VH-VL binders against q8ixk2r445to577. Designs and how they scored, part 120

Target 1, 133 residues: q8ixk2r445to577
Amino acid sequence: FFGMLQNKGLTDYCFDYNPPDENQIVGHQVILYLCHGMGQNQFFEYTSQKEIRYNTHQPEGCIAVEAGMDTLIMHLCEETAPENQKFILQEDGSLFHEQSKKCVQAARKESSDSFVPLLRDCTNSDHQKWFFK
Key: E = the ipSAE of ESMFold2; O = the ipSAE of OpenDDE; V2 = 0.75 times the mean of E and O plus 0.25 times the DockQ between their complexes.

## First folded at step 5 (VH-VL)

Design j29 (framework fv_recaticimab)
Fold by ESMFold2-Fast, scan of step 5:
Structure j29 (fold): chain C 133 residues (1-133), chain A 120 residues (1-120), chain B 112 residues (1-112)
Amino acid sequence: as target 1 above (133 residues)
Amino acid sequence: QVQLVQSGAEVKKPGASVKVSCKASGYTFTGYYMHWVRQAPGQGLEWMGYISPNSGGTKYHQNFQDRVTMTRDTSISTAYMELSRLRSDDTAVYYCARVRYSGSYPFDYWGQGTTVTVSS
Amino acid sequence: DIVMSQSPSSLSASVGDRVTITCQSSQSVLYNSNNKNYLAWYQQKPGKSPKLLIYWASTRESGVPDRFSGSGSGTDFTLTISSLQPEDFATYYCQQYYSTWTFGQGTKLEIK
């Protein structure tokens, strides 16, 4: 699978990664932004190693969750995917983070009208359902 | 210094396939999407699809989805567009063009174009 | 697809004239969160590839002469050439990049 990773509950929003400096790919939070259908900073690939790759930059970026955190951040991809970079896209569209045993949910960022993907207990909510477009 | 250099003109019979190449230089090939746009004689510009040179991932316009294949070879910084089952109305100039990977940007550099003529 | 419509389809003008070309989109190309219009203008000379002139509706691409300017927001956009030069003979295209990529049908500018 590759393309724009769109939320079923928050229907106009897609995974988006647009760091302040294009040369500083690591450490910034993945956000949700209005789906524009153009690819670019919304173009992701789901790999056979269960990675969500941001494959438009070298070195390749992979979405990860740091220990004890609930935010998705960009990290460098490795030859074999570390556990914090593994997400299972399930039959029902849930995106399950294996290491934490939590699901990725579209959520409103506090103090703003912006949205971000966060790890939450799995609840079968449409805000936890994702698909590639 | 950024250059996109395309392969030469082609003349094909209906039903044949054509494969156009686009060689990039002067920038990091894998840092930009490569798009394909065509222009029939006396007509406007028509977007066909794109490829991510880094991942190999593609997206095609629905009008071309059944007949177009886009590939790349990162070792020689070259993108390819193959169009099969050619019809006379596929006669056009085919362009490659790059799009910045970050943010939202238009086509900032274009290849010189490859003329494909489909005639019986 | 968002449909782009340009007017006029062709235009003849003298060197030194102020020329305006208009472009309308069937849907707004303004993204409210960043307040940017996803609209570009290209110049294409006979036998040559298109050249980017303007993006974000009004931002001039590096190396483009300052006689070229873009304006507008939402669905209505204008490209202006303030003092036409002989090398400006070309066809001009608007393009939206808000939802996929679609181009206007083009405006052919003939000098004289």
Scores: ipSAE 0.006, ipTM 0.544, lowest interface PAE 12.7, mean pLDDT 85

Design j3 (framework fv_recaticimab)
Fold by ESMFold2-Fast, scan of step 5:
Structure j3 (fold): chain C 133 residues (1-133), chain A 120 residues (1-120), chain B 112 residues (1-112)
Amino acid sequence: as target 1 above (133 residues)
Amino acid sequence: QVQLVQSGAEVKKPGASVKVSCKASGYTFTGYYMHWVRQAPGQGLEWMGYIHPNSGGTKYHQNFQDRVTMTRDTSISTAYMELSRLRSDDTAVYYCARVRYSGSYPFDYWGQGTTVTVSS
Amino acid sequence: DIVMSQSPSSLSASVGDRVTITCQSSQSVLYNSNNKNYLAWYQQKPGKSPKLLIYWASTRESGVPDRFSGSGSGTDFTLTISSLQPEDFATYYCQQYYSTPTFGQGTKLEIK
C-alpha cells in the first residue's frame, strides 16, 4: 500500500509529517492534517515488515512509538524492523501497534485545535479506522 | 546538468498500447519523484500519475488508473509509462517531469515530450 | 480535484508592456502549518515543454528574469511581467500542488 493514510472517522484528515528542518527528518511527532494529495509530507508506504515508511526522503524514515509513550514519532528505518516500528493494518482498518497492544486513534492534541494520531485502547470507533487513498 | 530525455514519437492504432521512456541524467535518479503529464493538441496539461523511483511505489489519477502502468529501471536511470487500450482521444504529447521529495512540489525539470498519435 | 481558472484566455500585448495574468483556485492552496501557497507558474512555447517560472506563489526559479513576479495567497494569484520582451510571447499556466496536481486552462500571450 502506498499513498495518503486517511482516517475513516475524521474523514478529511491524513497522516502528515512536517519536520521543522526538511533536511533532518528524525525525532518529531507525526500529526494529522487536511489531506493534501500526492506526496511530500503525506506520502507513506505500508511494508511487508509492517512498517509505515515516510516515503519522500533518503535515508528512509519509519514511524515508531517509544516505550511508555502514546505519540507516533519518526525514526530511521532499520534493515530488520524493530518491534516499536511494527503496525498491523487489519482488515477492518484498525492500525494495531504490536509492542504496546494498542490501536492508533485520531485524537485532538491537548489544549489545541490540531489533531494527532495517538495510541489508545482498541475500540470499534471510526477514529481508529485507516485506509490508503 | 539535469536532463530528462524521452523516447521518440509513436503512431498507434486504437486498442494498442504505447510505452514511453524517460532517461534521467545529471542528478540522483532515486532522489526525486517522476511524474507524467500529457497535453492533447491545442489543449491544457493533464496530470496522469507518478512513480517513486527508489521504492517503485506509484500513484495514478483515477482517469488513467485502469489503463496506465508506471515502472522504472534504476540501473539505467529510466522511468516508463505504458498506456493501454488506446483511443483516438489519447492523441497527445506525453511528458515526464521531476518533483523533489521535500520543500518544493512543482515540476522543476521536464522531458522534451513524446508525441503519441492514435488513429485508424 | 481542485479546479484552476485563469483569465484572460488570451491577451494581446506589445514589447515593453506590463502584463498581468490571474489564476483562481476552487479552494485554498495555502498550507497553514508552513504558511506556504502551493502554487506554481509555467511558460510554454509552441513545440516545447513547459518551463517552471515561479513556485510558492512568489519565488522565482533560478535563471528566471526578474521582470517575472508572482503574488497572491489562498485562492487568488497573479503573474506579472513588468516589461514584456519578444521571447515572452508564449502560453502561461498556473498549477496547484496542494493536492492532486491540476493546471489552469492557460493564457496565450500574443503580439499585438
Scores: ipSAE 0.006, ipTM 0.574, lowest interface PAE 11.1, mean pLDDT 85

Design j30 (framework fv_recaticimab)
Fold by ESMFold2-Fast, scan of step 5:
Structure j30 (fold): chain C 133 residues (1-133), chain A 120 residues (1-120), chain B 112 residues (1-112)
Amino acid sequence: as target 1 above (133 residues)
Amino acid sequence: QVQLVQSGAEVKKPGASVKVSCKASGYTFTGYYMHWVRQAPGQGLEWMGYISPNSGGTKYHQNFQDRVTMTRDTSISTAYMELSRLRSDDTAVYYCARVRYSGSYPFDYWGQGTTVTVSS
Amino acid sequence: DIVMSQSPSSLSASVGDRVTITCQSSQSVLYNSNNKNYLAWYQQKPGKSPKLLIYWASTRESGVPDRFSGSGSGTDFTLTISSLQPEDFATYYCQQYYSTLTFGQGTKLEIK
C-alpha cells in the first residue's frame, strides 16, 4: 500500500511529515494534518517489512518509536527493519507497534492546537483505525 | 546472476509517447526499488524517478512528473517507464537501475540501456 | 536540489599514473544519525551502462579493484586511482543520494 494514511475517527486528518529543513529529515515528530489529497508530505508507503516509509525524500525515512516514548518520529530506514520501525496494519485498521505492544492513536498535542499520532494501549476506538487512500 | 534486460531501441516523432520495459531476473523483484535514469548524447546522467515494485508507489523528479508514468507487472518481474509528449531533447539512452529497499543506497545494477531517438 | 560539481571535466594520463578526481556538493551529504556520507562513484565506458565503484564515500563495491579509493566527508570528496590500468580509461561520475538524487557532470579520463 501507498498513499495518504487517514484516521477513521479523526476523519479529516492524515499522517503528515513536513520537516522545517529539507536537509534534516530525521528526528522530527510525525504529525496529523488536514488531508489535502495531493500526496507529497502525506505520501507514505507500507512495505512488506511492516515499515511506514516517507516517500517524499531520498534518503527514505521510516517511522519509528524510541524505547519508552509514545511519539512517532522519522528515522533513517535500515537494511533489515529494526523492531522499533515495525507496524502491523491489521484487518480492522489498527496500526499495531509490535515492539511496544501498543497501537497508534490520533491525539491532540497538548502543547499546541495540533494533532499527532501517539502510541496508546490498544482499544476498539476509531481514533486507532487507519486506512490508505 | 542479477540481470536487468531492457526493450529495444525506439524512434519516435515529436508529440508521441514511448514505453520502455525493464525485465528483472536473479533476485526478488519486489525487494528492490526500480529507478529510471537517462543520458542525452555526450551528456551526463539525469535521474527521472522510481517505483516500488512491491506497492506500485512512485516518485518522479519534478522535471518529469507531468509527462512520465512508471508501472510494473510483478507476474513477469518487469518495470515500465512511459514518457509522453516527446520532444527532440528527449533523445537519450534510458536506463533502469535497482536500489535496496533498506534505506538509501546507490544503484548497484543497471540495465543495458534503451536508445530513444525523437526526430521528425 | 543538491548540485554536484566535478573537476576536472577531463584529464589525460598514462598507464601506471596516480590520478585524482574531485567532487563538491552544494550542501553536506553527511547524515547525522548514522554518520555516513551519502556519496557514490560510478565508472562508465563508451556504449555501456554505469558501474558502481564506491558508496558511502569510501566503501568499495564487491569486485572493484583496490586501486580505486574514495575519501572525503561533508561537501568535499575525492576518487583516487593509485596505478592506472588500460581498462580504467572511462568517464567517472559522483552521485549524492542524501536528498533526491543528483549526479556530477562527469570527468572523462583519456589516454595521454
Scores: ipSAE 0.007, ipTM 0.576, lowest interface PAE 11.6, mean pLDDT 85

Design j31 (framework fv_recaticimab)
Fold by ESMFold2-Fast, scan of step 5:
Structure j31 (fold): chain C 133 residues (1-133), chain A 120 residues (1-120), chain B 112 residues (1-112)
Amino acid sequence: as target 1 above (133 residues)
Amino acid sequence: QVQLVQSGAEVKKPGASVKVSCKASGYTFTGYYMHWVRQAPGQGLEWMGYISPNSGGTKYHQNFQDRVTMTRDTSISTAYMELSRLRSDDTAVYYCARVRYSGSYPFDYWGQGTTVTVSS
Amino acid sequence: DIVMSQSPSSLSASVGDRVTITCQSSQSVLYNSNNKNYLAWYQQKPGKSPKLLIYWASTRESGVPDRFSGSGSGTDFTLTISSLQPEDFATYYCQQYYSTYTFGQGTKLEIK
């Protein structure tokens, strides 16, 4: 699968990555933003290694969650995907982060009107259901 | 035995378009990105962009994004690079080159190059 | 884009000589998470496509003779040919692949 990764609950919002400096792609948080249909900063690919790749950047960026954290951040992809970069896209649309045993949920960013994907206990909420558009 | 075989030389007039092909063999075509790099006579190497044969996703360098289109046909393991509105300074050898899809990697195999001459 | 600068632009040498070519990036190409430098070296002979020699600054590509070695980290890199052979006369390019792809301007190695 590839395309814009859209949330079922926040129907207008897609995964978005637009770092302030294109020469410093890693270490910034993945956000949710209004789906614009143009790809670019909202274009991701789900790979056979269970990675979510930001393939508009070379070297490729891969979404990761560090141990003990709940935010999704951009790391460089590795030849063999490390466990913190593996997400299982399930048939019900849930996006399961295997290392933490948690699901990706669309959530309001703390102290802000913006939205971000965060790891949360898995539920059957539409805010935890994702699909490629 | 990895091979990238490109189409033959082209001579074009200013304002025309050129479409170069790159046929891959000896590996899984959808497992590697296909990049395009050009080299003007006596000059260095200039990266133009790439396509993912698996997804069809593309990224172009800003200098080319309004004139270049990269496509692929997975049924024949072939990538294409079309450059429009040609100018004399587009005269160059155009190379396709593959990059590993898994992790960051440089260009490990290159096509033989396609000479494109733009003259009035 | 990260700018790559090579030095010298050309040099003349004899078979058997030790040759060094340097490359400097405008920004660090070291990725701290895996401690790898995203820097490669290519050899290009007249009328031929470039050939990958070294990647991750110091890892030799399969089939490349051990007289070729790479060193350096961060922003300063060196390609060394320990004992120059006749087939080594070519143009050499460094390339970063940390943030997209940019090449140095090339160093032409000529027979003295």
Scores: ipSAE 0.007, ipTM 0.643, lowest interface PAE 9.3, mean pLDDT 86

Design j32 (framework fv_recaticimab; at its last look DockQ between E and O 0.79; V2 from the best seeds 0.00; counts 0 for: pae E 7.3 > 2)
Fold by ESMFold2, look of step 6:
Structure j32 (fold): chain C 133 residues (1-133), chain A 120 residues (1-120), chain B 112 residues (1-112)
Amino acid sequence: as target 1 above (133 residues)
Amino acid sequence: QVQLVQSGAEVKKPGASVKVSCKASGYTFTGYYMHWVRQAPGQGLEWMGYISPNSGGTKYHQNFQDRVTMTRDTSISTAYMELSRLRSDDTAVYYCARVRYSGSYPFDYWGQGTTVTVSS
Amino acid sequence: DIVMSQSPSSLSASVGDRVTITCQSSQSVLYNSNNKNYLAWYQQKPGKSPKLLIYWASTRESGVPDRFSGSGSGTDFTLTISSLQPEDFATYYCQQYYSTRTFGQGTKLEIK
């Protein structure tokens, strides 16, 4: 799968990555933004290794969740996907993070009108359902 | 074994375009990104950009982004780089080079190079 | 872009000599999460494409003789050839691949 990774419940919002410096691709948080397809900020690829790649940068970034955290952060991809970079996109649209046993949910960023993907206990909420378009 | 075989030398006039091909064999084409790097006579190596094997998505260095187009045809394991509005300082050897699709690696295999000469 | 500076620009040496080529990056290329330096060395002979020698600063590519070694971390890196052979006379480039890909200007190694 490749393209914009859209949330079912938070309609018209997609994964977005816009680091403040193109030379500092690593360590910034993935956000949600209105799907637009402009530039390269919203292009992601889901790989056979269960990675979500920021596929408009070389070397490529892969989304990870650091131990004990719930935020999705950009790391560099590795030859074999580390456990914290493995996500299962299930048939029901849930995006399951194997290491933490939690699901990715569209959530409101604290004290703002901005949205981010966060790990939460898995539910049937449409805010935990994702698809590529 | 791995081979990247590029198209032959080109002589072009300023203002023209050139399209270089890079045919891959000996490996799974979609397992590697294809990058393009050039080398002007007596100068070092300059990265131009790449194409993703699966999506066909590209990223170009800003110096080339309004003049370069990179494409690929997975059915024949071939990548292409087209540079338009050529000028004399585009005279160089143009290389394709691959990078593993997974992991952050350097260029492990290079094509033999395609000499492009731009002169009137 | 991360700027890569090589030294020297050229040197002359004899078969059997030990030589050292240095490379400095304008920013660290060490990725702390995996503790790897995203730094490569290439060899290029006249009329030929570059050949990968070393990656991750110190890991030798398969088939590269063990007389080639890489060292360094962060911003300062060294390629060492422990005993020059006739086939080692070439131009050598360092390259960072931490953020985009940039090359040093090259070091030409000539036979005395």
Scores: ipSAE 0.048, ipTM 0.684, lowest interface PAE 7.3, mean pLDDT 88
Fold by ESMFold2-Fast, scan of step 5:
Structure j32 (fold): chain C 133 residues (1-133), chain A 120 residues (1-120), chain B 112 residues (1-112)
Amino acid sequence: as target 1 above (133 residues)
Amino acid sequence: QVQLVQSGAEVKKPGASVKVSCKASGYTFTGYYMHWVRQAPGQGLEWMGYISPNSGGTKYHQNFQDRVTMTRDTSISTAYMELSRLRSDDTAVYYCARVRYSGSYPFDYWGQGTTVTVSS
Amino acid sequence: DIVMSQSPSSLSASVGDRVTITCQSSQSVLYNSNNKNYLAWYQQKPGKSPKLLIYWASTRESGVPDRFSGSGSGTDFTLTISSLQPEDFATYYCQQYYSTRTFGQGTKLEIK
């Protein structure tokens, strides 16, 4: 799967990554933004290694969750996907982060009116269901 | 054996377009990114952009964005790079090079290069 | 962009010599999450494409003779050829792949 990764519950929002410096892709938080249908900063690929790749930059970025954190951060992809970069996209649309045993949920960013994907305990909420468009 | 075989040398006039091909063999074509890098006579290496043969997605360096088009044909495992509105300073050897899909890697296999000469 | 600087720009050597080429990056290419240096070395012979010799600063690519070795971390890197052979006369380039992709200007190794 590849394309815009859209939320079922927060229906107009897609994964988005727009770092302030294109030469420093690493370390910034992945956000949710209104789906625009143009790819670009919203174009992601789900790989056979269970990675979510950001495909608008070289070298390739892979979404990761640092130990003890709940935010999705952009890291560099590795030859063998480390555990913190592995997400299982299930048939019901849930994104299960294997290392933490939590699911990716669309949520309001703390102290902000913006939206971000965060790790939360797995539920059957539509805010935890994702699909490629 | 992994091989990247490029099309032959081209001589073009200023303002023309050139289309270079890169035929891959010995591996799963859709499993690796294909990048394009050029080298002007006596100069260093300059990255131009890449294509994912699997998705068809492309990313071009800003210096080439308005003149370059990268495509591929998965049925014959071939990638293409077309550069339009050629100038004399586009005279260079153009290389295709493979990048592993998994992880951030250097260029592990290169085509033999295609010499493009732009002269009046 | 990360700027890569190589030294020397050229050198002359004889078969059997130990040769060292250095490469400096304008900022660290060590990625703390995996403790790897995103630094590669290429060999380019006249009229030929570059050939990958070393990646991750010190890992030799399959099929590359063991006389080639890479060392260094962060911003300072070295390529060493322990006993130069006739086929080693070429131009050598370092490359970072940590933030975009940039190459050093090259070191031309010539026979004395």
Scores: ipSAE 0.330, ipTM 0.760, lowest interface PAE 3.6, mean pLDDT 88
Fold by OpenDDE, look of step 6:
Structure j32 (fold): chain C 133 residues (1-133), chain A 120 residues (1-120), chain B 112 residues (1-112)
Amino acid sequence: as target 1 above (133 residues)
Amino acid sequence: QVQLVQSGAEVKKPGASVKVSCKASGYTFTGYYMHWVRQAPGQGLEWMGYISPNSGGTKYHQNFQDRVTMTRDTSISTAYMELSRLRSDDTAVYYCARVRYSGSYPFDYWGQGTTVTVSS
Amino acid sequence: DIVMSQSPSSLSASVGDRVTITCQSSQSVLYNSNNKNYLAWYQQKPGKSPKLLIYWASTRESGVPDRFSGSGSGTDFTLTISSLQPEDFATYYCQQYYSTRTFGQGTKLEIK
């Protein structure tokens, strides 16, 4: 699966990553932004290694969840995907993070009009449903 | 065994376009990024960009952004690199190169190279 | 772009000699999370495609003789050939794959 990773509940919002430095793409938070289908900031790929890969930049990035965090942070992809980079995109659209055993949920950033994907306890909420478009 | 076989030498006029092919075998084509690197006569190696054979996603070096198009045909495990508006300084050997595994890794297999000559 | 600078651009040596080629990157190619240096060395002979020799700065590619070794970390790297063999005369390139891909200008190793 590849393309824009769009949320079902938060209509018209997609995974978005725009690193401030093309020579240093890691360490920043993945956000949600209106799906626009332009540029490379919203193109992701779900791989057979269960990675969500940001592969329109070099080096290729893989979304990871760092210890103790509930945010999605870009890391470099590795030969063997580390546990914190493994996700299961289930048939029902839920995006499950294996290590934390939580689901990715579209959420409003505190004190902001922006949105971010956050790890939350898995529910049947459409805000936890994702699909590639 | 892994093999990357490129199309034959090309001779083009300035302003023309060239499309080089790279046929992959011996591995799952869609499982590995394909990069393109060129080398002008007597010069070093210059990275041009890459394509994900699985998704078709591409990334081009800024120097080629407006002139290069990388595509692939998964049915025949072939990657293509098209360079338009050719000029004399585009004369070079063009290589396709596979990235080991997926992601940021070295180039473990290379095509034999395609010589593109641009002259009036 | 990360700029890779090799030294020397060329050198002459004899069979059996110990040869050292250096490569410097304009910024670190060490990834802190996995502690790996995204640095490779390639060998290229005239009319041939580059051949991967070393990756992760110090790991030899399969089939590469033990006389080839890579070392260094961060921004400074070295390729060493402990005892030159006739087949080792070629051009060598360092490459970073930490950010996009960039190559050193090459080092041509010629027979003295």
Scores: ipSAE 0.357, ipTM 0.836, lowest interface PAE 1.9, mean pLDDT 93
ESMFold2 (binder alone), look of step 6: mean pLDDT 92; pTM 0.941

Design j33 (framework fv_recaticimab)
Fold by ESMFold2-Fast, scan of step 5:
Structure j33 (fold): chain C 133 residues (1-133), chain A 120 residues (1-120), chain B 112 residues (1-112)
Amino acid sequence: as target 1 above (133 residues)
Amino acid sequence: QVQLVQSGAEVKKPGASVKVSCKASGYTFTGYYMHWVRQAPGQGLEWMGYISPNSGKTKYHQNFQDRVTMTRDTSISTAYMELSRLRSDDTAVYYCARVRYSGSYPFDYWGQGTTVTVSS
Amino acid sequence: DIVMSQSPSSLSASVGDRVTITCQSSQSVLYNSNNKNYLAWYQQKPGKSPKLLIYWASTRESGVPDRFSGSGSGTDFTLTISSLQPEDFATYYCQQYYSTPTFGQGTKLEIK
């Protein structure tokens, strides 16, 4: 699966990554932004190693969650995917982060009108349901 | 054995376009990115961009974004690089080279190169 | 872009000599999460395509003779040929794959 990774509950929003320098992709938080349908900064691929890969850059960026954190950040993809970069895309659309045993949820960023994906306890909420478009 | 076999030499006039092919064999074509790197006579290596044979998505270096188009045909395991509006300083050897899809990796195999000469 | 600078631009050496080529990056290519340097070395003989010699700064590619070794970390890297052979006369390039790929300008190794 590959394309724009859209939220079922927050219906107009997609995974989005806007690094300040497009040639240096590591270390910034993945955000949610209005789906624009153009790919680019919203194009991701789900791989057989359970990675969510940012496909507009070389070397490849892979979404990760650092131990004890709930934010999704961009790391470099590795030859063997580390556990913090593995997400199970379940049949119901949930993105389950195995290492933390939590699900990716569309959430409002504190003190702002912006949205971000965060790890939260798994629920049946549509804000935890994702699909590639 | 892994092989990347490129199309033959081309001679073009300024303003024309050139399309170079790179046929892969000996491995799963969709398991590796295909990059394009050029080398002007007596000069170093310059990265142009890449294509994912699996998804068809591309990334081009800013120096080539307006003139380069990379495509692939998975049915024949072949990648293509087309460069338009050729100038004399586009005279170079053009290489395809593969990069592992499953992680960050250098160019482990290269095509033999295609010489493109742009002159009168 | 990360700029790669090599030195020397050329050198002359005799068979059996120990040769060193250096490479500097304008920014660190050390990834702190896995402690790996995203730096490779290539050999290019006249009229041929480049051949991968070293990756992760110090890991030798399969089939590459053990006289070739890489060292360094962060921004400063070295390729060493411990006992130069006739087939080693070539141009050598360093390359970073930490970000958008960039190459050094090359070091031409010539026989005395």
Scores: ipSAE 0.056, ipTM 0.711, lowest interface PAE 6.6, mean pLDDT 88

